VHH binders against Glyceraldehyde dehydrogenase medium chain (cutB). Designs and how they scored, part 24

Target 1, 281 residues: Glyceraldehyde dehydrogenase medium chain (cutB), of Sulfolobus acidocaldarius (q4j6m6)
Amino acid sequence: MYPPEFSYVRAESLQEALKFLEGNDNTRPLAGGQSLIPMLKLRVLSPDYILDINRLNELNYVKTSLNGVSIGALTRYHDILSNDIVKSKVPLMHHATRTIGDMQVRNMGTIGGAISNADPASDMPVVLTALNATIILSSASGSRSVKALDFFKGPFTTDTNKGELVTQIEVPVLDGYKTVYKKVVRRAGDYALASVALAIKLKGNEIEDIKLAYGGVHDKPFRAMEVEKNVIGKKLNDDLVKDIASKVSSQINPPSDHRGSSWYRREVVKVLTMKAFKEVA
Short names: E, the ipSAE of ESMFold2; O, the ipSAE of OpenDDE; V2, 0.75 times the mean of E and O plus 0.25 times the DockQ between their complexes.

## First folded at step 17 (VHH; framework vhh_7d4b_2)

Design m4 (from m1 with Y33H; at its last look DockQ between E and O 0.56; V2 from the best seeds 0.00; counts 0 for: pae E 3.1 > 2)
Fold by OpenDDE, look of step 17:
Structure m4 (fold): chain B 281 residues (1-281), chain A 120 residues (1-120)
Amino acid sequence: as target 1 above (281 residues)
Amino acid sequence: QVQLVESGGGVVQPGRSLRLSCAASGFTFSDYHMGWYRQAPGKQRELVAWIYPSGGSTYYADSVKGRFTISRDNSKNTMYLQMNSLKPEDTAVYYCARGDWSLPDYFDYWGQGTQVTVSS
């Protein structure tokens, strides 16, 4: 299929981009295009304008902040992957990024593009959800912040309003946590059949804190909030992990497709959960 | 064998409403995304709306937002498209489709379509 007719506009600065978005409601920003172009071809989106924001270098950065790590929306996956701040301060993101797509995807794909697309099987939304990240949305009138849990509304749906652009992601640094990201794919580079992001802080053998999120198995990143609350203070053991896996599996709502049935995905989630905990134990 | 059968199409005047139905068989309906496409004469096929297996999440093309409502009854293996405030530009063959989000085109099976004509 061919994309619908649209006008192509290139912005040279963030200010220019935001001004354009303010004046033109039916506009889709284009960064790496890894997600947007396919959507256009399917005519899921019919924008009047495609706004190329690839020249907005001010949105390409990784830096340490007071509250953690700030990442510009146009930061490419390959840069995230090689970034020493991400490696040291956000290891969960580092590990997840290693699994994202192929070289082409990592070279072109951006963190802002990925989360704006909000594919339920996408890796980065799961990571950000697990880490309780904050998404910064900017418009011509100002900026607002949205927590990852509130940002993702459903498949390919976010809390982004007209005229807004994802400009920055703020990620907390989880000191003392062990983190792991795992996913199952049918083919290398594919979106996840199922994925798990785990961050756990132990005091001895007891769980002091835990963050547990899943991808590809719900209409949006699934945060196992109830499970997280219930396991605090408990001793980490095989029985507990099995119980966690079982509970999560029963709470998710995975779809069926060519990659696997809903039932299969539920089983995969159990296995992934157990494997994830094994790595942090 | 996967089967999708559309019904409910017809000829209506602008501003009127139609309700399309898609009867599905041959697979576990409740596990799959479902969607509606349409193709107008001389135009390419376009997605109208899709719905998540549980029915909790939906998506609409901009052109139909606020006018169309996609829904499903998993107990009846049926998906619906309520089309309100119809416009001449809504004239098309409407197709029911089963979602396969592992595929690039996101859908793997299609019905034969039902004609919707909006004219004064």
Scores: ipSAE 0.733, ipTM 0.883, lowest interface PAE 0.5, mean pLDDT 93
Fold by ESMFold2, look of step 17:
Structure m4 (fold): chain B 281 residues (1-281), chain A 120 residues (1-120)
Amino acid sequence: as target 1 above (281 residues)
Amino acid sequence: QVQLVESGGGVVQPGRSLRLSCAASGFTFSDYHMGWYRQAPGKQRELVAWIYPSGGSTYYADSVKGRFTISRDNSKNTMYLQMNSLKPEDTAVYYCARGDWSLPDYFDYWGQGTQVTVSS
């Protein structure tokens, strides 16, 4: 049997892309240079249309904003990694981007594509969840903002409505925070077995604020908000870190798959948590 | 060994309902996402729905949204597909599948299937 066929369409402007999405259901935007073959195989129902948005240069930027840093959705990983604004103002994102694949993946992948795909083990969704970044969704009718905590809805599932396209990410600047991103992979280049994004602000050795998110171990990026709230004001020490690791491990819902068992992922989360806190202590 | 056994198929008239069950054994059921596929004669296999291990997240193909409901009871190692408002286009063999998000088609084991026929 022949595979289902689709139509390839290239948009020349954002308005053109948004009008096409409004009028045509079952359309998959194509951002970056990812091969179409894996996408078709990974999406068992074939799209009717592939909408190539790579020519929309107005979506490729990194700039300072009043609320932090604004990043266009078509900005490539390579450009994020080499960007001085991201490196200085959003080091958590810089560190996570450094862990993404090889040079070809970084040259071809985009931040908007990564978060729109919403793989539970993907790196960028974890970073944005830790920062509770603002995601701008545009349609032919206008734009709306969604926080990362509300945007990721489950495996490969986002708060994107028909006709909407992620066009911008707004990331807060966390002055005075120490940050770390760590992950464990089964094999170099794979998505994470588990990952952690930590941003912590200390006054002396007391926790003034903390942002703690995990990937690969829940149906969506897991923000440990109850743990974060409970540790504000406490002194950072080994016993507290063990308690944090145990609490997070009990709150996640990791799957079993060929990368690793649910039990193994819980153990990895404990180790990653301890290593992340050691690095920022 | 992993075993997935579907049941609940049958012949029904358009507009009626059926409930499919999938009894699972040979693995820790609560650790795995589970799904339903269907295949009509001469057509490609179509993903119908999947459900996360905890039951917290679900997915439905556009062709069945609003009519079908996937669910699971981890205490009974059983997954279900409630199929309401059935149409002739829903006629197919329905397969229970065990999931693995990291695989190309997201599933690694399949049942033998149960026939659903929607005909006047």
Scores: ipSAE 0.357, ipTM 0.720, lowest interface PAE 3.1, mean pLDDT 85
ESMFold2 (binder alone), look of step 17: mean pLDDT 85; pTM 0.861

Design m5 (from m1 with L103Y; at its last look DockQ between E and O 0.55; V2 from the best seeds 0.00; counts 0 for: pae E 3.1 > 2)
Fold by ESMFold2, look of step 17:
Structure m5 (fold): chain B 281 residues (1-281), chain A 120 residues (1-120)
Amino acid sequence: as target 1 above (281 residues)
Amino acid sequence: QVQLVESGGGVVQPGRSLRLSCAASGFTFSDYYMGWYRQAPGKQRELVAWIYPSGGSTYYADSVKGRFTISRDNSKNTMYLQMNSLKPEDTAVYYCARGDWSYPDYFDYWGQGTQVTVSS
């Protein structure tokens, strides 16, 4: 038997990490507990290098910005969950983070790791897609920003170019919105069978604006944009919610696996949708 | 019962092309991710490519990106791998695999394999 075909490298600074990524193809960054899951999947992806970026403390922060919240990519779920700024200004993210795994997963997982991994069943990509957050990608030659709606390209596939690393997420504060995050798992601690993120602004019971995203039921976080546009100005009632649930169920493309069949996930989506709207009524 | 049957392997010169097929039965093919593994002598199996149930999203290992194309025809329960510009390092047994992202290796079933040999 031969040893593994990858080399382990630890970066001491962001500059060092970015220069390494620029010069070395097929490198997988290791960040927190999400990186542990990618490490267990090494045989599938067969990277040449594992680049440990856990020491980049400059990427670990939560702070207010002009019209939102800025979160460093290495900020752990545990720190997001306990952060007063996130709790008060981005409750959708707070609620979703509370649903993530057990304490060990929350202590090890980072927001940047989660969105870079882009697992179709992951919670944070769904939240960021619902909020259309801005994702900052840094390379040795500079930085660029990408909206969450454009960032996730498919299972484990993102808009990240060679030499780039997610370094910051900027999340808008949506004043006057009610938010809810719900998911269904087969067992506590399992990946989601399906999830929903809803942010809605109501005038009376009339829908002024709505952001509706789903996880675990499409090749990437599914933003129900056609449904969103069609319901602006309508009164929120049981009939409308049933229509929304039916339309979303017909637009998603859930896979089958051992956790749940495609058919079952479609049923779960209908139920989750109805429950999410009931909570914001 | 799940069955995956590969075909289309053979011996070819470098630079030539081959097209592999995988006939699937015993499950709802259109609901599942599908992929191709390969295993060269003395090496572990590695994932070459995978494709989403609808065919809308694909993944390729860096070593084959730009040269190989995965596709599927859900009406025929068949997945394909078009392999262009073949190189000696592509020599391996190629396996069709059914995806299950809840598994540590992302796949729960594979076929018996078909040999691809690239040499002169």
Scores: ipSAE 0.370, ipTM 0.726, lowest interface PAE 3.1, mean pLDDT 85
Fold by OpenDDE, look of step 17:
Structure m5 (fold): chain B 281 residues (1-281), chain A 120 residues (1-120)
Amino acid sequence: as target 1 above (281 residues)
Amino acid sequence: QVQLVESGGGVVQPGRSLRLSCAASGFTFSDYYMGWYRQAPGKQRELVAWIYPSGGSTYYADSVKGRFTISRDNSKNTMYLQMNSLKPEDTAVYYCARGDWSYPDYFDYWGQGTQVTVSS
């Protein structure tokens, strides 16, 4: 299929981009294009304008901030992967990024593009959800912040209003946590059949804090918040992990497709959960 | 075998409403994304809307947002498309489709389609 007719506009600065978005409601930003182009081909989107924001270098950065790590929306996955700040301060993101797509995807894909697309099977939304990240949305009138949990509304749906652009992601640094990201794919480079992001802080053998999120198995990143609350203060052991896996599996609502059935995904989640905990134990 | 059967199409005047139905069989309906496509004469087939297996999430093409509503009754293995404020541009054969979500294709099975004609 071919995309509908649209006008292509290139912005040279964030200010220019935001001004354009303000004046033109039916505009889709284009960064890496890895997700947008396929959707256009399906004619799900019929924008009047495609706004190319790839030249907005001011949105390409990783830096330490007061509250953690700030990442520009146009930062490419290959840069995230090689970034020492991410490796040291956000290891969960580093681990996940290693698994994202192939070299081409990592070279072209941006963190902002990925989360704006909000594919339920995408890796980065799961990571950000697990980390309680904050998404910064900018418009010509100003900026607002949205928690990852509130940002993702459903498949390919975000809390982005007309005229807004994801400009920055704020990621907290989890001191003293062990982190792991695991996923199962049917084919190399595909989106996850199922994924798990785990961050856990232990005091001795007791769980002091835990963050547990899943991808590919719900209409959006699934944060196992109820389970998280229930395991605080408990001793980490095999029985507890099995219980966690079972509970999560029963709470998710995975779809069936060629890659796997809903039932299969539920079973995969159990295994992934157990493997994840084994790695951080 | 997977079967999708559309119904509810017809001829209506602009501004009127139609409700399409898709009866599904041959698979666990409640586990799959379902969607509607349409193809107008001389145009490419385009996605109209899809709905998540549980029915809690939906997606619409820009051209139909605010006018069309996709829904499903998993107990009846049926998906619906409520089409309000119909326009001549909505004239097309509408197809029910099962979601596969394998890149690059999003759907794997299709119905035979039902004709929707909007004309004064």
Scores: ipSAE 0.830, ipTM 0.915, lowest interface PAE 0.4, mean pLDDT 93
ESMFold2 (binder alone), look of step 17: mean pLDDT 86; pTM 0.878

Design m6 (from m1 with S57N; at its last look DockQ between E and O 0.42; V2 from the best seeds 0.00; counts 0 for: pae E 4.7 > 2)
Fold by OpenDDE, look of step 17:
Structure m6 (fold): chain B 281 residues (1-281), chain A 120 residues (1-120)
Amino acid sequence: as target 1 above (281 residues)
Amino acid sequence: QVQLVESGGGVVQPGRSLRLSCAASGFTFSDYYMGWYRQAPGKQRELVAWIYPSGGNTYYADSVKGRFTISRDNSKNTMYLQMNSLKPEDTAVYYCARGDWSLPDYFDYWGQGTQVTVSS
């Protein structure tokens, strides 16, 4: 299938892009095109304009900030992967990025594009959800902040209004945490059948804090908030991990497809959870 | 075998409503995304709407937002498309489809389609 007719516009600056979005409501931003183009081909989107924002270099950066690490929306996965700040301060993101797609995807895909697309099986949304990241949305009138948990609304649906553009991601630095990202795929480079992002802080053998999110097994990144709350102060042991795995498995709502059945995904999540905890124990 | 059977199509005047149904069999209906496609004469097939397995989340093409409502009854293995405020440009064959996000087209099975004609 071919996309509907649209006008292609290229912005040279963020200001230009935002101004264009303000004046043209039926506009879709293009950053990398890894997910947008397929959607256009399906004609679920019928924009009047495609706004190419790939030249907005001001949105390509990784830097330390007061709140942790700031990442520009147009930062490519290959740059995220090689970035020393990400490696040292956001190891969960580093580990996850290593698993994202193939070389082409990592070269072209952007963090902003990925999260704006909000594929339930995408890796980065899971990571950001686990880390309680903040998404910065900008428009011609200003900027607002949205927590990752609130940003993802459902499959391919975000809390993005007309005229808004994801411009920056704020990621907290989790000092003293052990982190792990694991996923199961049928084929290398594919989206996850199931994924888990785990960040845990231990005091001795007791859980002081924990962040636990899953991908590919729900309509959006699944944050196991109830489980997280219930395990605080408990001793980390095999029985607890099994219980966590079981509870999470019962709370998610995975779909069936050629990659696996709903039942299979539930079982995979159990195993994946146990393996994740084993790595941080 | 996976089977999808559409019904409810017909000829209506602009502004009127139709309700399409899709009866599914041959698979665990409640585990799959479902959706509707349409193909107008001389045009390419386009996705109209899809719905999450649990029915809690839906997605609509821009052209039908606010007018169409996709829903499902998993107990009956049936998906629906309520089409309100119909327009001549909605004239098409409407296809029920089973979702599979692992595929480029996001769907793997289609019904035979039901004709919807909107004309004065």
Scores: ipSAE 0.744, ipTM 0.890, lowest interface PAE 0.5, mean pLDDT 92
Fold by ESMFold2, look of step 17:
Structure m6 (fold): chain B 281 residues (1-281), chain A 120 residues (1-120)
Amino acid sequence: as target 1 above (281 residues)
Amino acid sequence: QVQLVESGGGVVQPGRSLRLSCAASGFTFSDYYMGWYRQAPGKQRELVAWIYPSGGNTYYADSVKGRFTISRDNSKNTMYLQMNSLKPEDTAVYYCARGDWSLPDYFDYWGQGTQVTVSS
């Protein structure tokens, strides 16, 4: 494989970035630091342009909103992890961010970059899918909203149209939910072999609502919608949790790769599911 | 030993069709994502299409969407690329690749390639 050939362009404003994307096909936005993984991915994708958007400070924020919490797409993992609004209002995201790599990775990675990349093993897509967060896509002609359940289309594939850039993520505040994020990695700080995001609201011991999503074990973040619906109103107990774990394990399509076999990932999902429910019960 | 062998390349007139095959051996084919990549003369390699282990989910580059169809037969350990409405811009060496989305290269094994030439 030959090294890719591309032109590097830096945008100084959102308007400039969106105009460039409108006028120049085959352009990959660069957010965050110079992560090795994105650069090696460029050898496979072969863009004509890399558009550096790191100076778009207007996309770097965390604030409360009517619909919950609004997070700018260029907000770094480190800033998300240290943010009191995220910690108090979206603990699922806080916990997942704590599991992302070492400090250098967290300082360089952004939430918008992670979800735009849509790596099946990435943590943020799983969290956003569990929360069914709203993703704001902006272009030179305007903006639109897409729910996380509709945004991730497959490995490295999103609902992003030509000329669009992810600019904001809106996450709901889940009052009265208990949340947990767990993952298994081959090596500490590595991408997940499998992961689970659970948000559950209990009335007594009965399940009032539940959000259950998995990463690393399907073509995109897997939201266990059928399982979720079937357990509403039931009493949370060990037998139900075992049934949930078995059902989810049968519904996923984990691949084999150098990190783990398809069979092993199915077993890990069962164990992760049981551990996640143990923590909230 | 992982082996990926492409076949079905050739010279064809614009607007015609061609079907590529990739015979796989040395691994559990049904567990892996598989993909087709191409490299045009003087150009960088590009992803053409991927297909999931089950065969149900597929993805296409914009330049081939609607014209190319990727498929697989897990019982024969074979992946296919049906290439309809071929254009001169489709001229390239086409590579079969075994996917591993967690690696820096996004694949861990690939074949020697098969030449597709679209001209008159």
Scores: ipSAE 0.203, ipTM 0.634, lowest interface PAE 4.7, mean pLDDT 84
ESMFold2 (binder alone), look of step 17: mean pLDDT 86; pTM 0.871

## First folded at step 18 (VHH; framework vhh_7d4b_2)

Design n1 (from m3 with Y106W; at its last look DockQ between E and O 0.49; V2 from the best seeds 0.00; counts 0 for: pae E 2.3 > 2)
Fold by ESMFold2, look of step 18:
Structure n1 (fold): chain B 281 residues (1-281), chain A 120 residues (1-120)
Amino acid sequence: as target 1 above (281 residues)
Amino acid sequence: QVQLVESGGGVVQPGRSLRLSCAASGFTFSDYYMGWYRQAPGKQRELVAWIYPSGGSTYYADSVKGRFTISRDNSKNTMYLQMNSLKPEDTAVYYCARGDLSLPDWFDYWGQGTQVTVSS
């Protein structure tokens, strides 16, 4: 009665998946099984095809690369959380992954699925935006790279063209940075009402470099670039942090919904910002 | 009370344009996603377009991309849908809706709809 009409197709290789996407409009790739909510939203999006790519083992990996850490798009959250390379070289991602649901959710969700879904409150898009990670999009005719700042276009909307599939994420290694990920949820296990990803490099108490991104409070992950630039060289103290929190709160555009008002989310952002900076003191 | 009132529907020849308007009241319009759905006879409702509170981020169904433009004027509490290059398949009742993306259907309030008919 309620189910949308679509055809289910399973790809056995990357080339099969890419050829199918090239030849068939209105196809939604299926990676992992993060929750029933994304599948129920199929009624709103109404795809003609669901293309199951879960068998593409060649997209399951974490490895070091020349420019950082390369992560295959079908790598599960559980594998990211337990991975020694991620723990040591990308602690921001490790910490954010720990906040994602319970063990079953982490076993079923993939990094590629999360960023392709592009929920504004999702954890991985915020992390990748803070790091300005590189996202690799593959098609039957080749591949291209897109920075996270250019990849997320709005709620559930990405820079993905017809026939393209996210296949790899490249994240930079931030040696000498302290990192923090914090979020507020209405209920345990929900996506965030607001979240913050902070990576900061200090020389004494002076800010040498900073990366500051927010989730759940803008149409896409919000990178506070103007605030970041204005605080380089300043001494980190309570007054500066209050100023940062105020400026970010004025620059975000949180929605109202039945989980929380726009006003409430602005207040939560101020508190989260202050708590994140307190942790890196 | 939340009120959403659509206008601008009508009968038009293929290839012509129409502009739909949705006047909103009873809530802080600038805080909410807004969108357009349509329903043709015997078909399920289909999302046409949506627009974020700020007005810059938009979404379009594949069937209308490049032909339809959603916009909003937060100072007038009004959302618009500019419909160019209309085709007979665009014939439907068009509904203005207030967004809540945490809900399964992504919307919590609807207008009564305005009829758009594209025929020769």
Scores: ipSAE 0.467, ipTM 0.789, lowest interface PAE 2.3, mean pLDDT 86
Fold by OpenDDE, look of step 18:
Order: sequence, then structure tokens, then C-alpha cells
Structure n1 (fold): chain B 281 residues (1-281), chain A 120 residues (1-120)
Amino acid sequence: as target 1 above (281 residues)
Amino acid sequence: QVQLVESGGGVVQPGRSLRLSCAASGFTFSDYYMGWYRQAPGKQRELVAWIYPSGGSTYYADSVKGRFTISRDNSKNTMYLQMNSLKPEDTAVYYCARGDLSLPDWFDYWGQGTQVTVSS
């Protein structure tokens, strides 16, 4: 399939981009094109304009902030992967990024592009959901903040209004947490059949805090909020982990496709969960 | 064997409504994305809408947003497309399709299609 006709516009600055978005409602931003092009080919999207924002270097950065780490929306995966701040302060993101796609994907893909696309099987949305990250959306009139949990609404659907652009991601630093990211793929470089992001803080053998999110097995990143609340204060042991795995598996709604059935994905989630906890134990 | 059978097509005047149905068999309907494609004469096939297995999430092409509604009844193995405020440019053969987002076209099976004609 081929994309519909559109006008191509290149922005040289964030201000220019936002102004254009304000004046042209049927515009899709392009950053790397890894996520947008397929949707155009399917003709799900029929924009009047494609706004190329790849030259907005002001949105390419990783920096420490008062409450954690701030990442520009146009930061590429390869830069995230090699960034010392991410390695040290957001190890979950570092490890997840290492598993993302191939060299081409990591060179072209941006964190903002990935989360704006909101593919249910995408890794970064799961990571940000687990970390309770904050997404900054900007428009010509100002900026607003949205929690990751509220930002992802469904497959390829986000809380982004017309005229808005994801400009920054704010990630908290989880001091004292052990983190694990695991995923199962059928082929190297593919999107996850299923993935798990785990961040856990222990006091002795008791769970003080836990963040548990899954990808590829729901219409959006699945945050196991009920399970998280239930296990606080409990001793981490094999029986508890099995119970967690079972409960999560029963709560998700994975699809079937040629890569695996819904049933299979539920089983994979159990195994992934158990392996993740084993790694942090 | 996977089977998808469309119904409900016809000829209507602009501004009118049609409701398409797709009867599915040969697979666990409730586990799959489902969707609608359409193809007008001389034009490329385009995705109109799709719906998540549980029915909780939907997606629409820009050209039909606000006018079309996709839904499903998993107990009946049936998907629907409510088409309101129809326009001449909506004239096409509409195809029911089983979804697989891992594939390039996001779908792996199609019905035979049903003709929708919007003309004054």
C-alpha cells in the first residue's frame, strides 16, 4: 500500500513547528518516520501535512533534573543507549533500549516518536509506564504534563490534542530499586510478543515498593496496579511470585496473531514474570 | 478455515446511513483484532477502522472519524460498521478483515467484500 498525498513541511525550530501545528490541524509530525510511515501506507492517517521535526536539535538531550532525568522527545535510541546519565540513573530504560530493534531502528527511532505512536508492543511505553514517567506536551499556547498512565489510551492512541507535540519526558530516579526488563520476541529486532518491566524495592525480604508493567499483551502498556498494591509489605518468595504471575496473566487481554495465540502470550507472561523476579531476588 | 462474510451493503443517498456486518468463523474471534478495509474503483485499498479483541479500543481512518463506528459482538462472532453521514467518496467495496498487527498490512484474512454506493 502507498501513502496518501500530503504536503511536506520542515520546521527549523520548536517555535516554528508549534506555530505550524496551531494553524494546520491535519498535520502529523515526523521524527524518524519509523512509526508514522507504516500508518500512512495503511492510509489510516491522511494528513494534509507532514511536519518534519528532525532538525529540532533543541529537543535532543538527556539531562539531570531536580526530580530525575529529563529527555528530549527527539533523542534517538542510540543516544539514549550510550548516555551515562541513563545508564546510571535510569537503568531500566538503558536495559530496555538495548533490546530495541536493530541498528537502523536505534539510529532513527526517537523516544518521542515511539511513545507518540503508542504501539502496544513497543518497549519504551512499557518502561515509562513502569517508572511513572511524565510526558510534556507543548503547543503554541503553552505546555502541559501528563502521566504515562494517562498518556497512553489505547493502541496507537495517546492523550495528545491537536496542535500539541511531545517535547520532553521526565523520568524519576528510583533509588534503592532493582530493575529488570525482559521480553520475548520471535525474531531478533521484532516488537515484543510480551515484555515485562519490573522495579522493586525491598526492605529485607519484604517488598517495600514495586512497579510492574507489561507490553504486547494489552491494548496499551499494562500496569499491574492491583497486584502492586496487594504485595506491598509481603515477603518475597516463590509462592508470592507464582501468585503474581498468575494474577497478571488473568488480568491482561493479549491478542492472537501469527506470532502467538492469546493463550500463549498469557503463558509467556507468567514465565517472564517469574524470571524477572528471580533476577531481582 | 477462516471465513469472513460481509453483509449490509447497498445504494444510498448522501447523508444517509448504512450498517455493515461481518460474520466470522473458523477461528477464535474474540482473540483477534478485526477491521474494515475499503477499495474504490481505481483507488488503493485503505484501512477504514479496526477494533481490539475485547472491543475496548478502536481506531479510525481520518476520513471516517466522527462518522463511522466500528463495534463487535464476540458472543456472536460478528463485527459491525455503522456508517453515518455517508458521502459519495465513501463509495467502495468494503472488506471485513482479521487483524494481525505484526504483519505489514496489519491483517491476514479478508472477506469477499460488500458494495457500498453513495450517490444522489
Scores: ipSAE 0.861, ipTM 0.935, lowest interface PAE 0.4, mean pLDDT 94
ESMFold2 (binder alone), look of step 18: mean pLDDT 85; pTM 0.864

